VHH binders against Kynurenine formamidase (BNA7). Designs and how they scored, part 8

Target 1, 268 residues: Kynurenine formamidase (BNA7), of Scheffersomyces stipitis (a3ggu3)
Amino acid sequence: MSEKIVFYGKEQLQRIRIFNYSESNDKTLIVLHGGGWRDPRNSYNDFEDMANYILEEKKATNINIIGIDYRLSPFIKHPVHLIDVLTAFRYILENYKTGQLSIVGHSVGATLLLEILNYVEIIQTGLEQLETSEPSIEELQTLFDFISKNLTFKTMYFLDGIYDVRALLEEYPSYDFFVKSAFVSTVAIEEASQLSWKQHNEAFKIAVDKYEILHSLEDELLSLNQPKLFAKYLQDRKIECSFRTGNWGEHEQVYRSQAVSEHVLQNM
Short names: E, the ipSAE of ESMFold2; O, the ipSAE of OpenDDE; V2, 0.75 times the mean of E and O plus 0.25 times the DockQ between their complexes.

## First folded at step 4 (VHH)

Design g18 (from d7 with S57R D101S V103M; framework vhh_surovatamig_d1; at its last look DockQ between E and O 0.01; V2 from the best seeds 0.00; counts 0 for: pae O 13.0 > 2, placed apart)
Fold by OpenDDE, look of step 5:
Structure g18 (fold): chain B 268 residues (1-268), chain A 121 residues (1-121)
Amino acid sequence: as target 1 above (268 residues)
Amino acid sequence: EVQLVESGGGLVQPGGSLRLSCAASGFTFSDYYMSWVRQAPGKGLEWVATISSDGSRTDYVDSVKGRFTISRDNAKKSLYLQMNSLRAEDTAVYYCARYGSWMTRSYFDYRGQGTLVTVSS
């Protein structure tokens, strides 16, 4: 693998790992790690096994693979993680020929994928709670304009994701320790819970051809409640989605699953 | 039904001042960022200013910085644009817009009918 690390921002964790790239490739897989917004042990390196399977074992070298890191809590709070991810997308699209984009998000990575679908409202509400002036509204507008014009996905893969933080805390009250590290207030948590939004905001702002929800039955941290809520959410909005389950390992193993990697590859 | 109704436009001389108002109804006004946009004759929509839901954050297009002030009264469900030191190039129809559109036509959900501001000697 021709590995390269590139920074899309000034901070140490504002970086991408390019596992494979060629200008002649017509497909790109982006991978987003989890880690409860805070765990530095999770990074774009989580997807080394996936990349190896695709590139080395299956010899699918016609696929670009890019991992994204983002700043972590508690030093930053929601929605800064999302802003970093969008910034990374802009950087990737400005500097590389991606062709058709697919993306995998694991755990909080999946949360971020969902947030991307309503990124404007999510970021607006989140920044109000942070009471910060950075980034400026103008800067955000520039970013938003770019994203709205340039970012589309063929397939989004939601892998053992968190899709509603409020519901998560109801089911797992003990998870408040990492949620509180990522969010500044209870209100912030509620407003970021897209599935329970009082205000049914507008249609998704990002064009996505296919939604794939994947959940390991061996996940010890997240029950089927989260993916079911998300599946229902999409169904109610007449958005077609696939919901798949399997024995793909524990929460921190599922992204290393060969079966998951094969599934992603087969759909590319 | 979401409604945005602008008022306060008119004819002013260069260097003059106007205050635009927007009355919002049909939605929870305090939950939304609001913006002013304008369209000059023969030109496309231009972003002018945005204010956060609670009014704590504001931003402006460079050409109006120091001259225009966006504000809001959530109790009255009203948005305002104080325009000082008006210039001929400020001539446009000014629209109140709910923030959801980020000034892109593709996502414009609600915009008022507009109010005409003409700056001329």
Scores: ipSAE 0.005, ipTM 0.217, lowest interface PAE 13.0, mean pLDDT 91
Fold by ESMFold2-Fast, scan of step 4:
Structure g18 (fold): chain B 268 residues (1-268), chain A 121 residues (1-121)
Amino acid sequence: as target 1 above (268 residues)
Amino acid sequence: EVQLVESGGGLVQPGGSLRLSCAASGFTFSDYYMSWVRQAPGKGLEWVATISSDGSRTDYVDSVKGRFTISRDNAKKSLYLQMNSLRAEDTAVYYCARYGSWMTRSYFDYRGQGTLVTVSS
């Protein structure tokens, strides 16, 4: 596996790691970490065991694997995490031939995957809550234009994710410690809680061929409530998804599970 | 054994300044975000400031912005809080705190014994 790090922005966490890359490969797996919007111990390296399983143990070197880092709270607030992720995608798609894209998002990384589906509304409402003019309207418009024309996925894998922040805090009020680090107000939390939206866009902004929801039964931080709410949300929109559970370790171990890595590999 | 030892508290007049220090041991100090938190008499814990592991990024509660400066010296394993233009409402026990992770389910996973700062009216 490669240790190659490339920066898509000027700050230290605006970086990607190229675990494996060849222009001859026709499939690219993107990995997007969690950490409650705030934990610098979480990075693209969370997926080192997954990459090792695919590339070294199973020798599937015909797959590109790229990990995305993004800036963290408290130094930035929602929706800047998502803006960084989209900026990383713009950088990747402008500089690398990727073929078919699939993506695994873990925890908040899975939250960010859901936010990508409704990225325009999430970013616009989030920036209004921050009362900031950065990025500029022009910069944001060029990013949105690029994403709308170029970003599609074969498969999105949602691994032990947070899909509705409002519902999370109703179930676990003590989790406000990391949520308040990332969101400036209760209004910002409500506007980011997509599954609780009363009025929202009918069609997703990003084309995805397959939705896979994966949740470890050993997850001590998130119950089945989050993935069940998300599966219902997709069902209400008439979108088919797979929902799988297994004994794949605690919340910060599930992305190291060989069973999870095998499932991702077999569906690439 | 993780240890955080604060010093520098005391009695000061409104408008005065104090510098708090924290000596860290028992962990790789340079790997952690560090924070200052405080507890005023009869109130709960309030976060005051956080600094990134390399010192490049800082954040503050609104009431202290422009008055307090958090800094660190990774070679000395020390955290600092320079407090200027002190107000009566800044009276509190100030704790050096190691930034908590998602796994610890808390804002801070360790804090010291605290140092008392009293700002007379």
Scores: ipSAE 0.256, ipTM 0.636, lowest interface PAE 4.0, mean pLDDT 90
Fold by ESMFold2, look of step 5:
Parts: structure tokens; sequence; C-alpha cells
Structure g18 (fold): chain B 268 residues (1-268), chain A 121 residues (1-121)
């Protein structure tokens, strides 16, 4: 596997890792880490074991694997993490022939995947809460235009995710320390809590063929409440999804599970 | 193994300044974000400031913005807090702290013994 690092922006965490790439490959797996929006110990390297399993143990061919890092709180706030992820996608699609895309998001990475599905509203309402000079309206419109025309997914894998921050804080009040590091206000949290958003009935902005929700029964940080809320949200929108559980380790071990990696390989 | 040793505290009048230092050992200092946290008499711990591993990014609790400056010297394995325009409400024990994993449910995973800052006339 490769340790190639490429920067999509000026800051150190605005980077991607190319685990494997050939322009002749017709599938690309993107991996998107969590860590509560804030933990620099979480990075695209969280998925090194998954990449190793797919590329070196199973010797799968025809698959690119690219990991995305994004800037972290407290230095930036929602929705800037999502803006970084979309910027990374623009960079990837402008510079690499990816073929069919699939993506794995873990924890907050799964939060970001859900946010990608309705990125325009999430970013616009989030930026209303910030005092920021960047990005400009023009820069946002250019980015949104590119994403709307170019980004689609075969499969989104939501691994041990957080899907509704209001519901998370109701279940785990002590998690407010990392949530408040990532969001500037209670209003920002409420506007980003899509599963609780009563008036949002619009179709998703990004086409996705398959939605797969995965949750480890051994996860010590998140109960099944979050993935059940998300599964119900998809069901209410008449979107078919699979919802799987298994004994795949604790929260920071689930993405190292060979069973999870095998499932991703077989379904991308 | 992990050791964080603070110094530079003392008694100062309102409007005065102090500079706190922290000597780190037992870990690769340059790999970690570092924080200052404080505990006022009879209160819980309050996060004050955080600095990224290379020192390029800083963040502060609102009550100290514009008055306090966090910095680091990775070659000396040292963390600093310059405190200007001190107020009575800044009176606290100040701890040098290693930035915690989001799993610790706190701002830090290790801290020192602390250094007392008293702001009074």
Amino acid sequence: as target 1 above (268 residues)
Amino acid sequence: EVQLVESGGGLVQPGGSLRLSCAASGFTFSDYYMSWVRQAPGKGLEWVATISSDGSRTDYVDSVKGRFTISRDNAKKSLYLQMNSLRAEDTAVYYCARYGSWMTRSYFDYRGQGTLVTVSS
C-alpha cells in the first residue's frame, strides 16, 4: 500500500492519502474517519487495516482506495468540516479517474456522509451561525455546482455513526464537551440535526444506489439508538437500506475488523 | 512516565501580567495538541486554551480571548501561557494538560500538579 499524501488545500489537515490508485481501476473506495470532529489521533490512517485487508490480504484488483482528512475543531466549526470534505471530493474528481465511487464513514465520518446528502442546506444554515470571511458566496456556488454535477455513489457505508446530534446529547449528556467544540451554538446544533428536522421533505442532493448501516454490538460509546433513528429516517423517505450488526469490536476497533472489511469489499 | 511540570504562578494585581511555563517529558511532545485548563476555588475544571502540534493553530475560551496567548517550543518540549490584563475571575490553579481523546470526555488525558495564579489587590 502507498503512503502517498496529496493536499487539496493550504492547511496540513486538508489532505488525502492514496492507498492505491490506477487510472484503469473502475472502482474507488473513499474512507472517512471520525473522532468527534476534534481528535487529531483519528485520521485516514484509521482505515489502514481495511485497506491492507482488501489490497494485500485478499489481493483485490480493480479497486482504488483514498482516505480523506479534514480540519478539526476547536480551530474550525461546523460546517467547515463538511466544506473540507466536499473540497476533497472536488480535488479527487478533478485529478483522478475514479470510476464508480463507494464510501465508508465511521462515527462522525458517518455524520458527514449524511450531511453530504443534503449539503446545500446544511452548509448554508451552518454558515449563518459563523462569523467568517471564507468561503465567499461565489466560492460556495462554484463548489456546489461541481458537486451537484459530478458526485454520485454506488454504496454509502455508515459505520457506528452519529446521525442526530440532538438525540445523541439527550442519550449522552456528557458528550456535549466535544459537540460544543464543533458547533458554535445550540441553534447550530438544532439546524444540523436532520433526523429531527420536521419540514425537510426534499430529495437528497446526491444520488446513492445503496445505503448500508453497520453497527458493532460491542461499541461502548454508541448504543443502537442512533442507527435505528437513521434506518427509520430512510424508511420514512421510502429509501431501502440494509442494517447489519455484529461483534466487530469497540468503537475505535470496528473499522479494523476483518468482517467489516470483507463486507465492504463484497458490496462496493 | 508522562510528566508535566508547571511554573510561573503567583500573586498579581488586577490588570497585571504573568507568564506560565510547562516542561513536558515522557512522551513525544511534538505529536500532541496541548492545553491549559484551570480550576477556580470551589469550581470544576475549565478549559482555557489549546494549541495544535506544530503551533500553527490556537483556540481560547471566550473569557480570555485577546488577553491570553498560548505558545509552545517543541525543541524545548515546553508549553507557555502569557496572561495579560488579568482579572479577579482569572484566579485559579492553572494546569498544563495534554489534549484528550474525544473518548476521555474531558479536555485532557494527563495534567500536571498545577501552578496557582491569584489576582487580587
Scores: ipSAE 0.310, ipTM 0.689, lowest interface PAE 3.8, mean pLDDT 91
ESMFold2 (binder alone), look of step 5: mean pLDDT 83; pTM 0.845

Design g20 (from d7 with Y99F G100D S106G; framework vhh_surovatamig_d1)
Fold by ESMFold2-Fast, scan of step 4:
Structure g20 (fold): chain B 268 residues (1-268), chain A 121 residues (1-121)
Amino acid sequence: as target 1 above (268 residues)
Amino acid sequence: EVQLVESGGGLVQPGGSLRLSCAASGFTFSDYYMSWVRQAPGKGLEWVATISSDGSSTDYVDSVKGRFTISRDNAKKSLYLQMNSLRAEDTAVYYCARFDDWVTRGYFDYRGQGTLVTVSS
């Protein structure tokens, strides 16, 4: 397993880790970590056990595995985390032959996966709340044009995620301490909470063949409320999804579960 | 084991300046984001500023932006807060804290004893 780190931007957290890569491989798994938008203890290295299981234990070396890091709050605010993730995808797709992409997002990483599906509206409304001129309109349009032309997924795996921040705070008001570090206002939270959007019947901006929702029954931070809301959201849009639960460990252990890694491997 | 010792507080007139220092020991200082937080008399804890582990990124609460500067010296295992254009509302006990305690829990497991800053005429 490789420890190769490559930077897609000028800041230290604008980096990817190449766990395994060959141009001859026709499948790439991207891994996207959580950490409440802000916890520096979370990185692409959260997925070392998953990568080790796939590459070393199962010898599935015909799969590329790339992990994405992104800048963290409070240094940046939503939607800059998403802009970093899309910038990482542009870098990856410009510099590596990836074949078919699949992606695992954990916790806030799963939040970011959902945001990718409606990235244009999420970024535009988020930047309006920041009252910032960076990135420029031209830079943003160039990124959007690239993403719309080049980014598609076979499977998105949503692992123990936050899908509606407004509903999260209704269930757990005490979680506002980490949400406030990432979102500048209540309006920013509402505009990012796409499961709560009124009459949003537009097709997703990114093509995804398969939606996999996975939630550990042992997660001590998130109940089944979040994945149930998300499954209903997809069902209401007539989008087929898989919803699986299991005893896969606490919130910060689920991405180390061999059962989860096996499921990801078998469905790539 | 983890020790954070603040110094540099005192009485200062409005418009004055102070530089706070924090000496860290018992952990690998260069691996951690570090923060300054404060508590005004009769108020709760308020986050003031954070600096990344290598010093390349900083952030501030809006009320101090442009007036306060957070910095660090990893070789000396020290954190600093340069406070300029001080106002009466900056009066508080200032604490040095490891960033992850603020970020993850909304409370601090590791913070110093604090240093009092009083801004009054």
Scores: ipSAE 0.000, ipTM 0.190, lowest interface PAE 15.0, mean pLDDT 87

Design g21 (from d7 with R98K V103L S106E; framework vhh_surovatamig_d1)
Fold by ESMFold2-Fast, scan of step 4:
Structure g21 (fold): chain B 268 residues (1-268), chain A 121 residues (1-121)
Amino acid sequence: as target 1 above (268 residues)
Amino acid sequence: EVQLVESGGGLVQPGGSLRLSCAASGFTFSDYYMSWVRQAPGKGLEWVATISSDGSSTDYVDSVKGRFTISRDNAKKSLYLQMNSLRAEDTAVYYCAKYGDWLTREYFDYRGQGTLVTVSS
């Protein structure tokens, strides 16, 4: 595996890691970490065990693997995490031939995957709550135009994720401290909570062929409530999804599970 | 319980150097990532640098890369920031901060009182 780091922006966390890359490869796996919007110990390197399993143990070197980092709270607030992720995708798609793109998001990384599906509304409403003029309207429109034209996925893997922050805080009010680190207000939380959007019945902005929801039964931080709400949300919209559970370790171990890595590899 | 005490700030001319120190107590220092954050006059908090628990990995905000060096001494429970080639825009109160896991409620409450760095002629 490669330790090659490339920057898509001026800040240190605006970076990607190229675990494996060749122009001859026709499949790319993107990995997107969690950490409650704020933990600097979480990075693309959370997925080193997954990358090692795919590339070294199974010798599937015909797959590109790229990890995305993004800036963290409290130094930035929602929706800047998502803007960084989309900026990383623009950089990747402008500079690398990716073939079919699939993505694994863990925890908040899975939250960000769901936000990608309706990125325009998530970013616009988030920036209104943040009351900032940066980035400019023109810069955002250029990013949105690029993403709408170029970004599609074969498979999105949602691994032990947070899909509705409002519902999370109703179940676990004590989680408010890290959520409030990432969101400027309760209104910002409500506007980011897609599963709670009652008035929106729009098609997703990004084409995805397959939705895979994976949740460890040993996750000590998140019950099955989050993935069940998300699966119901997709089914109510007539979007087929796979929902799998297993004994894959605690919340910060599930992305190291060989069973999870094997499932991802077999569905690439 | 947890205490972080910063020192080493002062008035320095552009191009000068300062070394900031942070003395930590009340927690197992060697288990935590540590960071320097700063607040310039009239601005919000800005992350400056982070160092891993064993000191093997460091990260910096782009504007200080190549000029600042973060280091630690786990035996002395101390964190350092060596600041070289100082610029007027580095003027700020500098804070020492510990990072817990993302579930650690008080990790920013354990930042110290800060130390003022003023870069001016």
Scores: ipSAE 0.016, ipTM 0.355, lowest interface PAE 6.4, mean pLDDT 88

Design g24 (from d7 with D59Y W102Y V103I; framework vhh_surovatamig_d1)
Fold by ESMFold2-Fast, scan of step 4:
Structure g24 (fold): chain B 268 residues (1-268), chain A 121 residues (1-121)
Amino acid sequence: as target 1 above (268 residues)
Amino acid sequence: EVQLVESGGGLVQPGGSLRLSCAASGFTFSDYYMSWVRQAPGKGLEWVATISSDGSSTYYVDSVKGRFTISRDNAKKSLYLQMNSLRAEDTAVYYCARYGDYITRSYFDYRGQGTLVTVSS
């Protein structure tokens, strides 16, 4: 497994790790970490056990695996995390033949996957709440044009994620300390809480063939409320999804579960 | 026991310079982002600067950008803040802080006792 790090931007966390790559491979798995928008101990290396299981234990070297890092709060605010992730996708798609893309997002990484589906509205409303940290309109438009033409997924795996930030704070008011470090205002939280949006029945901006929701029953930070709300949201949109649970460890252990890695591998 | 011990504060004239130091113990220093935060008289706590665990990335509040430089020496388990072109509004108690995660329920899960910086004519 490779230690190759490549930068898609000028800052240290604007980087990807290439765990395995060949242009002859027809499948690429992207891994996107969590950490409550702010924990510097979370990185693409959270998925090192998953990559090791797939590439070295199961010998599935015909799969490319690329991990994405992004800048963290409080040093940046929503929606800059998502802008970094989309910039990483632009970099990957411009420089690597990926074939069929699938992606695993853990915790806030899963939040970012959901944000990708409505990225234009999420970024535009998020930036309207930021008064002092806006990227250029020209750069943003170029990114949006690229993403709309080039980014599609076979499978999105949502692993122990946060899907509605407003509902999260309703259930766990004490989590406002990390949420408020990432979101500049209550309005920014409301605009990012897309499962709570009124009359949002338009098609997603990104095509996804399969939605897989996975949640560990041993997660001590997130109850089944988040994945149940998300499954209902997809069902109301008439989008088929799988919802699976298991004893896969605590919140920061679920991405190291061999059962989870096996499920991802078997459904790619 | 996690300990952070600041030093280097003092009285300085506007336009002057000071270098703050922080000695860390009780944890693996090289695993953590480290920050300087300050509290001016009668004000709340304000973040000043942060440095990544490997020292490759630095972040600053706009009011100090270009004047302050954060650095670290992982072998010595030490954090530094070089403060140049000091202004009266930089007067504050400066704290060395370990950047925590959301599990600890703290933005800065440990900080030291602080060192006073007074900028006056």
Scores: ipSAE 0.005, ipTM 0.279, lowest interface PAE 10.5, mean pLDDT 87

Design g25 (framework vhh_surovatamig_d1)
Fold by ESMFold2-Fast, scan of step 4:
Structure g25 (fold): chain B 268 residues (1-268), chain A 122 residues (1-122)
Amino acid sequence: as target 1 above (268 residues)
Amino acid sequence: EVQLVESGGGLVQPGGSLRLSCAASGFTFSDYYMSWVRQAPGKGLEWVATISSDGSSTDYVDSVKGRFTISRDNAKKSLYLQMNSLRAEDTAVYYCARYGDWVTGRSYFDYRGQGTLVTVSS
């Protein structure tokens, strides 16, 4: 597999890694890492074992695999992580033939997948909480126009994710140290907590054919509360999803699980 | 060490003009978008104007369009703000700021100078 790095922006973490690519391939798997918005030990390289399993052990070289990095807190704040991810998608879709896209998001990466589904509202409310003027309103509109016309997924895999930050802090108040590095206020947290929204009946902004929720029973950082809340949220919206659990390792091991990698490969 | 040093502030009558200057050091000035931001007494920071790295593109907050002009000299590593038709509401400390990226919040202004005071009063 390749170690090719390409930059979609001027900052060091505005980069993607191309694990495998051919324009003749009709499927692309995107991988999006976690790390509590802030941990520099987490990167697209978290998925190196998954890519190795797919490309080397299973010899499925007819699949493109691209990993996305994004800037980290405390240097940036929500919703800038999401803006970086959407900017990476614009770069990928403008420069590579991808065929059908599927995506795995781990931990905060899964949080970002959920945010992609309602990206306009998440970014608008997040930027309002930062309370600074923006000369790039036209740039943001251009990004939104591109995303709305071009971004769709076959399968979204939500792997051991955080789906409601408000509920996370109710269950684990000690997690406020990393949440506060990423969100400027309690209001910013509430406005990003989609599963707690009472007045949201719009269709998702991004078309997704299949929703796959995966959670390791050995996750020592996140209980089943987060994926159960998310499954209920999808059910209330009349969206079918798969919810799977297994003994796939601790929070920072689940993305290395061969069982998880096999499941992802089988559903692409 | 990144440094931004503003000058040119002072007391002016309504309708008057001032030219602010900013001297930059410690980074490759020609690689960065640059901005002017201001803070009126008792208020938060307000973005005023931005100029692209090569000077080909400029943007302004609506309240100063047609009155203020942002410019730069990459050879001198200097940023300027020409302020015409000044109003009492333009009274503020004006800061030169390095524009880090094209998103809102503190990411607009990764480095800022100490500021120069502009007072518009009769």
Scores: ipSAE 0.000, ipTM 0.118, lowest interface PAE 19.4, mean pLDDT 86

Design g26 (framework vhh_surovatamig_d1)
Fold by ESMFold2-Fast, scan of step 4:
Structure g26 (fold): chain B 268 residues (1-268), chain A 120 residues (1-120)
Amino acid sequence: as target 1 above (268 residues)
Amino acid sequence: EVQLVESGGGLVQPGGSLRLSCAASGFTFSDYYMSWVRQAPGKGLEWVATISSDGSSTDYVDSVKGRFTISRDNAKKSLYLQMNSLRAEDTAVYYCARYGDWVTRYFDYRGQGTLVTVSS
């Protein structure tokens, strides 16, 4: 397993880690970490146990594994996390032969997966809440054109995620302290709360063959409310998904579960 | 055991300067965002400044922008706050704090503090 780090931007956290790569491989697993938009202890290295299980224990070296880092709050605000993730995808797709992509997102990483599906709306409305002229309209249009033409997934794995920030704060009002570090206002939170959108019923912007929702019954930070709301949201859009639960450890252990890693490997 | 030990506080006249230091031990200092927070007599905790793990990014409360500078030395496991143009309202106990998990409040560990008094 590789510790090769490559930068897709000028800032320290605009980086990817190549756990395993060969241009002869026809499948690539992307891993996208959580950490409440702000925790520097969370990085692509959260997935070291998953990568080790796939590459060393199961010897599935015919799979590329690439982890994405992105800048963190309070130094940046939503939707800049998503812009970094899309910029990382542009970098990866321009510089690496990836074959078929699948992706695991954990916690806020899973939030970012959902945001990728509606990336144009999320970024447009998010930037309107910020007092910023960066990135430029031309830079955004170039990124959007690239993403719309080149980014598709076989499987998206949503692992113990946050899918609606408004509903999260209704269930856990005390979580406002970390949410407020990432969102500039209550309006920004409402505009980012996709499962609560009543007027926007357009098709997803990104093609995905399989939607896999996974949630640990031992998660002490997030109840089943978030994945149940998300499963219903997909059902209302007539999108088939699987919803699986298991005893896979606490919130910061679920991405280290061998059962979870095995499920990811078998469904790529 | 995580330990944060502040030093450098004292009595200073308005317009003066002080440099606070924090010595960290019991964790990998270079992996963490670090902050300074303060508590004026009879008031709550106020966040003052944060610095990223590599020192490339800093953020400050508006009242100290342009007057205070946060910095770090990862090799020495030390955090610093250079305070210039001090005002009476900067009088407080200043705490070195480790930026906590996303689930915790701002900080998961805080030192014992160092008192800064700005007075004639």
Scores: ipSAE 0.013, ipTM 0.337, lowest interface PAE 8.0, mean pLDDT 89

Design g27 (framework vhh_surovatamig_d1)
Fold by ESMFold2-Fast, scan of step 4:
Structure g27 (fold): chain B 268 residues (1-268), chain A 122 residues (1-122)
Amino acid sequence: as target 1 above (268 residues)
Amino acid sequence: EVQLVESGGGLVQPGGSLRLSCAASGFTFSDYYMSWVRQAPGKGLEWVATISSDGSSTDYVDSVKGRFTISRDNAKKSLYLQMNSLRAEDTAVYYCARYGDWVTRPSYFDYRGQGTLVTVSS
């Protein structure tokens, strides 16, 4: 596997890793890590075992695999993590022939996948809470225009994720130490908690063919409450999804599970 | 070639203080976020603290907040960790790292060598 690192921005964490790439490949798997918005121990390298399984063990070298890094809290605050991720997608789509895209998000990475589906509202309300003039309205509109025209997915894999931050803190008040690092206020948390939105009648902004929710029964940090809330949210909106569980290891092991990697490979 | 040389470790009593230093060479120090990470006997690597390239932002693992202070001097190409109110559980080998090194290449980082030993014991 390749250790090629490319920067989509000027800051150290505004980077992608190319695990495997050929312009002749018609499928690209994007991997998006977690770490509670703040943990520098988490990076695109969380997915090295998944990439190794796909490329080396299964010999599926006809698949591109690209990992995205993004800046971390407290140095930045929501929604800047999402803005970095969308900026990375703009960079990837402008510079690489990707074919069909699928994506795996783990933990907060899965949170960011859900945020991508409603990226306009999430970013606009988040920036209002930050009371910042950067990025400019013009810069943001240019990014939104690009994303709306060019970004679609075949499959989104949501792996042991956080889907509603408000509900997370209701279940685990002690998690406020990392949540408060990433969100400037209770209002910012409420505006980011999509599953708790009172008026969610609008269609998702991004087209996705398949929604796959995966949760390890051995996850010691997140109960089944988060994926059950998310599955119910999709069901209530008449969006079909798969919800799978298994004994795939603790929270920081699930993305290294061979069974999880096999499932991703077979469904992309 | 990136070179990072840690110093300042030693034996200290519980409640005591130590200041760790790291001298950097082989890269433009002022362009990089810098971190301290540690490894206690029989345990894995634990991130301790990070400082932004210009020194304006810092972050810490919760167990050291209020006790440890990370700082840097870009002119001297040096990184520091001031450790106060030391506890037995702070006993570890401490490594300084360019932020990307231990994030993007864990296998490389695990075998970098050096570091500075901090023992908190009476």
Scores: ipSAE 0.000, ipTM 0.168, lowest interface PAE 15.4, mean pLDDT 86

